# VH-VL binders against Protein AF-9 homolog (yaf9): the designs that were tried, part 29

Target 1, 217 residues: Protein AF-9 homolog (yaf9), of Schizosaccharomyces pombe (q10319)
Amino acid sequence: MAPNTRVSKCQISRPILVGNDAKPLTKEEKEKAPTDHTHTWRIFVEGVDGEDISKWVRKVVFKLHDTYNNPTRTIESPPFEVIETGWGEFDIMVRIFFAPEAHEKALTFYHHLKLHPYGPRMEEMKASGGLVESVQYEEIVFNEPFEYTYKLLSQNPIGDGHGLAVESEPDHPFSQQLEQDEADKLDFAIQEVKKTIEMYKQQVQSLQGQKSSTPVE
Below, E stands for the ipSAE of ESMFold2; O stands for the ipSAE of OpenDDE; V2 stands for 0.75 times the mean of E and O plus 0.25 times the DockQ between their complexes.

## First folded at step 9 (VH-VL; framework fv_retifanlimab)

Design j3 (from i7 with heavy chain V102T Q103I T105V G107S; at its last look DockQ between E and O 0.21; V2 from the best seeds 0.00; counts 0 for: pae E 3.2 > 2, placed apart)
Fold by OpenDDE, look of step 9:
Structure j3 (fold): chain C 217 residues (1-217), chain A 123 residues (1-123), chain B 111 residues (1-111)
Amino acid sequence: as target 1 above (217 residues)
Amino acid sequence: QVQLVQSGAEVKKPGASVKVSCKASGYTFTSYYMNWVRQAPGQGLEWIGVINPSRGSTWLDQKFKDRVTITVDKSTSTAYMELSSLRSEDTAVYYCARSGYTIRVGSDYFDYWGQGTLVTVSS
Amino acid sequence: EIVLTQSPATLSLSPGERATLSCRASQSVEYNDYSYMNWFQQKPGQPPKLLIHDASNRATGVPSRFSGSGSGTDFTLTISSLEPEDFAVYFCQQYSDWPYTFGGGTKVEIK
């Protein structure tokens, strides 16, 4: 079969982790960091359970906030990560480029950098010295991949050391539970936003009602 | 059939906020990104930003980062774009547009668009 | 940002004629044999409609008279024989880099 033939009616998937960790700067670190920086953080793309994704990932591009020097960071070898200091949370674009032999288009993910404890586990995070982890589990599905990709990725089938455990284990922190926790965090955030919106709506209504009650003398 | 239905036209004063909705149907809402694009009268298209409905994660053009908020309601398959501190230059038709992000979805381009929402900012 | 320059700004043609539209990018929008360039058609009062994706692939339902070509920085949309319904504005769009950007458009009008 010509090396450039797609495997018809076949799908192959690979899990990846996209996320960040962050912690407050120590006093010593603050002295070395730019003015006003309060945290060190790391954005990363990793394989699950220590999988070396460099076999099929050529490079990862991280687009940081424009306030950073050279906000576009291209990482061409593992670890696919960027470490920086900062003070504010912002959105990061993550683009995964596949090996040329895969002949696949790049994938794009978006990650909101978390620096501060958040969500229902906020107190727990605070108790842990302010260590924040925000990680999402993603599954990359190759539909009718080229034979190269199919062969490469079929060597390590999903579930054979790459499956997410139901529960987090010390050696396997990434689990379905973690995914659920992330979902719960998001739901919490959404609810908070909804509450805020409702509050503002009520305020607006109240203000409008007050304007209507002022008799135009 | 895939459909994106947007909210109606809005008239706002400078300094006000506007929230445009985009209701999606005919596909799995969380399997595609939702983009927002605007077009001023007689002008070209300007990309505003994107949201992953599944994760709620967003990325906005730097030009809009301080004034635009994109959100979704997964229960209603609706995306929202809120623009604050409105200016006359914000007068435009605002579009939501679907795009894919994974290989299995078969596309990563703007294949379906809403009908557009005219936002007029006038004193 | 990647700037897309379309030419000509206006193209006046008659039905049945061939239309050739150009889009030039300020930098390459190509990687791994893919060109991250799309073409849209827009009629008055309507949203853009996807015509071509990835430089040369016709979107679903797009007539065969529409074709896209090009690589790197130079792209072309061709309408082999203009139909009355083809008189519209055409935009190129890149999604190689953020922000995504559109060309200024080419208006195809009836002569």
Scores: ipSAE 0.531, ipTM 0.772, lowest interface PAE 1.2, mean pLDDT 88
Fold by ESMFold2, look of step 9:
Structure j3 (fold): chain C 217 residues (1-217), chain A 123 residues (1-123), chain B 111 residues (1-111)
Amino acid sequence: as target 1 above (217 residues)
Amino acid sequence: QVQLVQSGAEVKKPGASVKVSCKASGYTFTSYYMNWVRQAPGQGLEWIGVINPSRGSTWLDQKFKDRVTITVDKSTSTAYMELSSLRSEDTAVYYCARSGYTIRVGSDYFDYWGQGTLVTVSS
Amino acid sequence: EIVLTQSPATLSLSPGERATLSCRASQSVEYNDYSYMNWFQQKPGQPPKLLIHDASNRATGVPSRFSGSGSGTDFTLTISSLEPEDFAVYFCQQYSDWPYTFGGGTKVEIK
C-alpha cells in the first residue's frame, strides 16, 4: 500500500539536537586506547524534552574520517550516537532517515567535531578539565506531510508546544513569493520557541539565586 | 528570480591561492545549502564541498581538505571558496550551486548554478 | 566513494532521433523507494543545468521529451525526439553517499 495523501496547508516542526561532546582520556583510559589518541568523543542526534525520536526517525548515519575502521556508521535504534577515541578534529556528516511510512527523503547535517575548548565558553571548558560540548538546536520542518507523519506528530506534542502547525497562504499568485512567505513564517515560529526557552532558563537561574538571599522579615 | 553571480576569471601561478565569490539573490540565502563544484577542461565534474550558510558548518571532500576553505557572509548573501597551494591540475571552471533546504525536510539537488569562474594555473 | 559509469561516452545522432543514455552506480543509491540520482545537461560555455532529479522527476522548465528511469544501480535518461538544442553533454550525479559524485558524461553530438 502506497499512501499518496499529503495534508495540505500544513507545516509541522520538531526540535532535535545534533552535536558532539568530548573529554581528554584519563590515565587509565589512555593505557587501553591507541597510543596517539588523546580524547574520547561522542557524536549524536537526540530529541528535546525527553522525546523518543525513534518514533519518526528510522536511522541515523554518521560518516567519520576515513582513518576510522568502517567510517560509515549506521545507527538504527536509540541512542543515535557513535562513541570513539581520537586525537584530531574533523567534519562529520550526519544524515537522518525517516520512517518509511513518512515518505520523506533523508535530511543532512554537517558537524565539525570539537575536542578542544573553544568559543565563548572556552574558559568554562578548561576549568571543567577539558570537557567540551558542541551542540546545535535544530528544527526539523515537514512541509505538507503525509497523513502518517501529521497524525504522529500533531497528536503527540512535546511539553513546550513544539510541533505546532504553521499555515501558509497557498493561493498567492507568485510562486516565489509563496515560498518566501512560508520561509518567513517558519523563521518567526522558530524564533518564538527560542525566546521561550531563554525565558525559562532565566527563571531557573533566578530561582537558584534566591537560595542565597537573606530572608525577608 | 534566483540568481548566483560569481567573480571573474583568475590566472594564477603554482603555489598561489585563489578566492572565488558567489553572490546569491532572489531567495533566503540561509535557508539553502551552498555547494562548490569544479570542472577541469574536457573532464567531468567534481564536488568540492558544501556549507550551511545559517550555521557556517561545512563539509569538504578529503582530496581538498587542507587546501580549501568555504565561508559565507550572511550580510551580503555571498559564499566564498578559497583554494590554496594551487597546482596545474587545479585549472578548472569553479561553480557555486544551491541545493536543499537547511531547515526543511525536502529535496536536496543542485537546482541553481552560478555562471562559473575559470581559474587557470600555469607556469 | 560511489563511482558512476556512463555509457556510451559519445552518442552520434540526428535531430528527431531517440537518445538513450545509461548511468550505472557502483552501489545502490536507493532509500524508501527514492533514488538519489540526478541528471544534468551542459551546453558548451554554460554551467550544468538540472534536468531530472531523483531518477524520474523533471525539473522546472524541462521539456517533456526528457524522461528518466531506473532504480538501484542502473539508470537511464531518454530524449524521445532530439531537438537541435539537445546536442550537449549529459551527466548523472548521485547524492546517496559522500562525496557526491558525477558520471564522466555522455556527449550527444550531431551525426
Scores: ipSAE 0.434, ipTM 0.739, lowest interface PAE 3.2, mean pLDDT 82
ESMFold2 (binder alone), look of step 9: mean pLDDT 90; pTM 0.917

Design j4 (from i7 with heavy chain S99G G100S T105V G107S; at its last look DockQ between E and O 0.35; V2 from the best seeds 0.00; counts 0 for: pae E 3.7 > 2)
Fold by OpenDDE, look of step 9:
Structure j4 (fold): chain C 217 residues (1-217), chain A 123 residues (1-123), chain B 111 residues (1-111)
Amino acid sequence: as target 1 above (217 residues)
Amino acid sequence: QVQLVQSGAEVKKPGASVKVSCKASGYTFTSYYMNWVRQAPGQGLEWIGVINPSRGSTWLDQKFKDRVTITVDKSTSTAYMELSSLRSEDTAVYYCARGSYVQRVGSDYFDYWGQGTLVTVSS
Amino acid sequence: EIVLTQSPATLSLSPGERATLSCRASQSVEYNDYSYMNWFQQKPGQPPKLLIHDASNRATGVPSRFSGSGSGTDFTLTISSLEPEDFAVYFCQQYSDWPYTFGGGTKVEIK
């Protein structure tokens, strides 16, 4: 088959990790950091279980908050990461560009940078000196990929060494537990939003009730 | 059939907030990005931001970061855009538009749009 | 941000004539042989409708008289023979870089 032929009626997928870690600055680090910065953080795109994704990923572009100098960071070689200092959480756009031989369009993800302990494991994170990890498991699906991509990615199929462990291991931080933690985080956020909405609804109702009780003299 | 149905027209005073809804049907809501775009009267289109309905992750144009919140309710397949501290310049038709499939490598284009919601900000 | 300039601002033509619309980007919107450019049609009181994606691919249900071409910074939407329903505003849109941006539009009107 010509190297530039798509494999029809097939899909191939690869898992990746998109996430960040963060920790508070030490006193010494704070002296070297910009004013008001409180944390060091790292945003990254990685293969699962140490997979070298550079074979099929050409570059990763991270779009940081506009307050950063050169908020668009292009990483063309592993590790696909950006390390910065900061004080606030914000959303990062992550765009993965694939190897030219793949002839595929870039894929975009969004990651909310976490700097502070959060979720059901908040106390654990606090106890760990404020070390925060926020990682998302993502699956990239290639529909009818070119033969190059198909061959390359089929060499290490999902589940062959990339199975999700039930529990996180020191050498394998990604696990079903981690995914569950992320789900729990999301659920928690949703619940908080719902509570907030309900609170505002009640406030509005209260205000409307007060307006109706003011006799039009 | 894919449909995006938005909430009705809103009239607000300066300084107020508005929340526009976009109910999606005819497809898996959590599988596609949802974008928000606005169009001032007689003007062009302005992209506001995007959300992954599955994860709730968002990104907003810097112009809107302080005033816009995009959320979703997965149970009702509804996306929301809230704009606070309204100004006269915010008078526009606001659109939700379906983006690309979240997990698939492919084209990122707005193939389906809501009917639009007119938000009028007037003193 | 990437600025998209459309020309002409207004195009006055008769039914049956060929329409050629231009969109120029301030920087290249191409990578890996893909152009991150879309074209939309918008009629009064309606949302935009996707016509062309990735510079040259016709969206589902779009008539064959619509075609897109171009690469890098220069793109063209062509309507081979204008139908009465084609008189509308046309927008180009890039998604190569954030924020996504739209052109100012070209109004195709009846001569």
Scores: ipSAE 0.488, ipTM 0.764, lowest interface PAE 1.2, mean pLDDT 87
Fold by ESMFold2, look of step 9:
Structure j4 (fold): chain C 217 residues (1-217), chain A 123 residues (1-123), chain B 111 residues (1-111)
Amino acid sequence: as target 1 above (217 residues)
Amino acid sequence: QVQLVQSGAEVKKPGASVKVSCKASGYTFTSYYMNWVRQAPGQGLEWIGVINPSRGSTWLDQKFKDRVTITVDKSTSTAYMELSSLRSEDTAVYYCARGSYVQRVGSDYFDYWGQGTLVTVSS
Amino acid sequence: EIVLTQSPATLSLSPGERATLSCRASQSVEYNDYSYMNWFQQKPGQPPKLLIHDASNRATGVPSRFSGSGSGTDFTLTISSLEPEDFAVYFCQQYSDWPYTFGGGTKVEIK
């Protein structure tokens, strides 16, 4: 099945988390690990706020240091992660392969595996017994996706919706219908936001009416 | 006009280090991966590694990891490759090459190359 | 690592003739509708110049006489009618897996 037409003047953004966590091995874990390993760690690609990204991500490939058995790890279903033990920090290549229906080229991230406390939160990590997190929020941008992909991504928004920008072209029926559908979604979302804002306004007014009995310092 | 301008040719003795620079202009430096590739005289091309200029994350071919360091200076839009413990077989032209666009699906690879920097290692 | 084998090593032709260059990968470089294979032209004393990306897409400013084809492991660069400026070395490059690798090149020279 050859792809048909890309949706012109359209950009869709999708947030993901790319990163690792790590902690020192427990005594019991060290008994099962190679002698020189000191940490267990997990490299992952996840959706934000519980999104199931497997609807548009088909697989994630993690390329580990060549000292690991089968260092090219292919994960074809969620959770998109690899759990290992080790002693050293190294760069991991993370390649995200999109669903076949997307007809999109894979996207690559490079992540430096962190095992040891670092950065502004170093003291918090030390206090937690060496629990380390190194996680980046990424916005994946699909520029002029194919029609099937556009529909799939636009119907699975997160929060206010995705960063969609569509300009119709004259005499393009798909673009006209898609633009109308998104306009209808936007109108509905605006109405829901207005209702939510009114709810918060009333809640704030209620709290302000009570502030004289509970002074703030 | 995308342009990658590299530092000039260098002659080094075995055991020394060399640091080659690559000044980028005509595009947003931090939006594209930067690669380093070398070509020994009369031979083919050999990829060395890549850096994400925005995050500083790298991946280096294992053949070079103990001797090569790839860095960037975002304020000058300049990438650097330093190769230490030079040997005669490191004599080559070293190229920087712009990689794919970070975070956007469908970006192309290696579309612009620097002019090359000849590094000669002679005893 | 993925080995790219180019053939022939040398192609001796006259201007106006058709050039056909082959690149074979030791394993598939394809996923979805994309082959992670590029073609470059290099003239003496110059850096490589991207001609074809992703097997079949001409890079910006590349004349239509250059075309790429193939999928999986077998790829071809075709120059439909050689111009004097086309006599150079051509090589393929894969970015399907790390390390990225290049073919040994095909020299297209004047007969």
Scores: ipSAE 0.406, ipTM 0.723, lowest interface PAE 3.7, mean pLDDT 82
ESMFold2 (binder alone), look of step 9: mean pLDDT 92; pTM 0.931

Design j5 (from i7 with heavy chain Q103I G107S; at its last look DockQ between E and O 0.28; V2 from the best seeds 0.00; counts 0 for: pae E 4.6 > 2)
Fold by OpenDDE, look of step 9:
Structure j5 (fold): chain C 217 residues (1-217), chain A 123 residues (1-123), chain B 111 residues (1-111)
Amino acid sequence: as target 1 above (217 residues)
Amino acid sequence: QVQLVQSGAEVKKPGASVKVSCKASGYTFTSYYMNWVRQAPGQGLEWIGVINPSRGSTWLDQKFKDRVTITVDKSTSTAYMELSSLRSEDTAVYYCARSGYVIRTGSDYFDYWGQGTLVTVSS
Amino acid sequence: EIVLTQSPATLSLSPGERATLSCRASQSVEYNDYSYMNWFQQKPGQPPKLLIHDASNRATGVPSRFSGSGSGTDFTLTISSLEPEDFAVYFCQQYSDWPYTFGGGTKVEIK
């Protein structure tokens, strides 16, 4: 089969981790950091269970907030990460470029950088010195990949060392539990937003009711 | 059939906020990105931002970062775009547009669009 | 941001004629042999409709008279023989870099 032939009716998938960690700056670090910076953070793309994704990932581009010098960071070799200091949370675009031999389009993810404890485990995070981890488990699916990609990625099938453990283990922090935790965090955030919306709706209604009760003398 | 149905036209005063909805049907809502694009009268198209409905993660054009919030309600397969501190220059038709399979390589272009929502900002 | 310049601004043609629309990007929109350029058709009072994706691929349901070509910074939309329903505004759009951007459009009008 010509090396440049797509494998018809086949799909191959690979898990990846996209996320960040963050912690407050120490006093010593603050002295070296730009004014007003409060945290150090790391955005990263990693394979699951230590998989070397550089075999099929050519480079990762991180687009940071425009306030950073050179907000577009291109990482061409592992580790695919960017380490910075900052004070505010913002959205990061993460684009994964695949090996040229894969002949696949780049894949884009969006990650909200978390610096502060959040969600239902907020108190736990606070107790841990303010260490924040926000990681997304993602599965990349290649539809009808080229034979190169198919062969490469089929060597390490999903579940053979790449399956998410049901529970997080010290050596395998990424698990179904972690995924559930992330889901729970999202649900919590959604609920908080809903509450806020309801509160504002009630305020608006109250204000409208007050306007209607003012007799137009 | 894939359909994106947007909320009706809005008339707002300067300084107010507007929230436009986009209800998706005919596909798995959480599997595709949802984009917002606007078009001022007689002008070109301007991309505002994008959301991953599954994760709730967003990315906005720097121009809108301070005034735009994009959200989704997965239970109703509805995306929202809220624009605050409205200005006359915000008068436009706002579109939601589906793009890309979130987890799959391939189609990442705006293949389906809502009918548009006219937002008029006038004193 | 990547600026897309479309030319001409207006194209006046008769039914049956060939239309050639140009879109030039301020920088390359190619990655790994893919051109991140799309073409849209928009009629008055309607949302844009995808015609071409990735420079040369017709979207589903798009007539064969529409074709896209180009690479790097220069792209072309061609309508081989204009039908009455083809008189509209056409936009190019790049999704190589954020923010995604659109060209200013080319209006194809009846002569």
Scores: ipSAE 0.643, ipTM 0.827, lowest interface PAE 0.9, mean pLDDT 88
Fold by ESMFold2, look of step 9:
Structure j5 (fold): chain C 217 residues (1-217), chain A 123 residues (1-123), chain B 111 residues (1-111)
Amino acid sequence: as target 1 above (217 residues)
Amino acid sequence: QVQLVQSGAEVKKPGASVKVSCKASGYTFTSYYMNWVRQAPGQGLEWIGVINPSRGSTWLDQKFKDRVTITVDKSTSTAYMELSSLRSEDTAVYYCARSGYVIRTGSDYFDYWGQGTLVTVSS
Amino acid sequence: EIVLTQSPATLSLSPGERATLSCRASQSVEYNDYSYMNWFQQKPGQPPKLLIHDASNRATGVPSRFSGSGSGTDFTLTISSLEPEDFAVYFCQQYSDWPYTFGGGTKVEIK
């Protein structure tokens, strides 16, 4: 294979959802579940608007509480999820492994499994029969990806035009600096990433708004 | 320059609680994970857990889960670790350590450490 | 949990000698040609200092006499020519799986 180089001054972001949903077991489900379990739940990693992230995500590993059989769950194809029953809330580690061609290190998220209605929406969850959702929007930012990775992400956008690469303007490139000013260098990069993320969030929100419109109401 | 400054040494009795602080400066506090690691006298290092300072989400090693709380105060760029129901074997130096970016691909390696806080639990 | 076994426990050497420190993981710590293994130096009364990240990458400000190698389960830290300030304890650390774990350390001391 020909040598690949990273695309300098380039940052690409892709949105994902990381989270869980849960509900109380029905009578029928309780007959199949361990006697002390009270809920069924699902931990997941998904694309925004149902987009297929498997083009750049190769697998997701969910590490469950050690009381579960085979608590390290490796999911190598969509849907990237684990469905279980249980009674308690606990921390789940979620690690996303990228396609080998990306040559990127895995990225880790930490999620506290929610089974019971909570927070400002607690009364809504109770009214829905105890249906609980705990979901976070996350931006995955690839800093200076390999050319192959850049092409992969650019050729498989999320919806029309979303997820396109953004490069820094030439007059503000990230430059190498002495260690004593490393904080300024990092802060510059972070501000550029925040600008890129805001642009993609606006694109995602536009797509979500378009999909939520229903003429039949 | 990046600095992590921890609270001073503490002496506690078994059954008490301790709360160690770690004040960050020289970087954007909410952009990096913050970890807690301890080292008993003459022993190796033991990872306790990690917090995303932007979101407040945490992961705690199961051996500490029912006794440890990790929190942050964004307004003061300070992380906290509270350990309850102290035992003699909890005597250790407790470190905070910064690791990888919260919102981009990177390493979870601990590039900057606090000076350490000695917690002594004596009966 | 991944157990890291360092050997030897103590390495007694003179300044100018080559030091070779071993770290073996109970399971592979590798994916996509990345090894999720780091090395730290610790002197008495000080916090650990990152030397090598991801098996072979020197951290900022670390002298070129320090090098790391290895993959999968077997890793090596090499100090090509010991300086007086290099006499310390060295730890390997994995972040491939939770909890993150450290090796027991190798003490490099003056013979």
Scores: ipSAE 0.261, ipTM 0.645, lowest interface PAE 4.6, mean pLDDT 81
ESMFold2 (binder alone), look of step 9: mean pLDDT 92; pTM 0.934

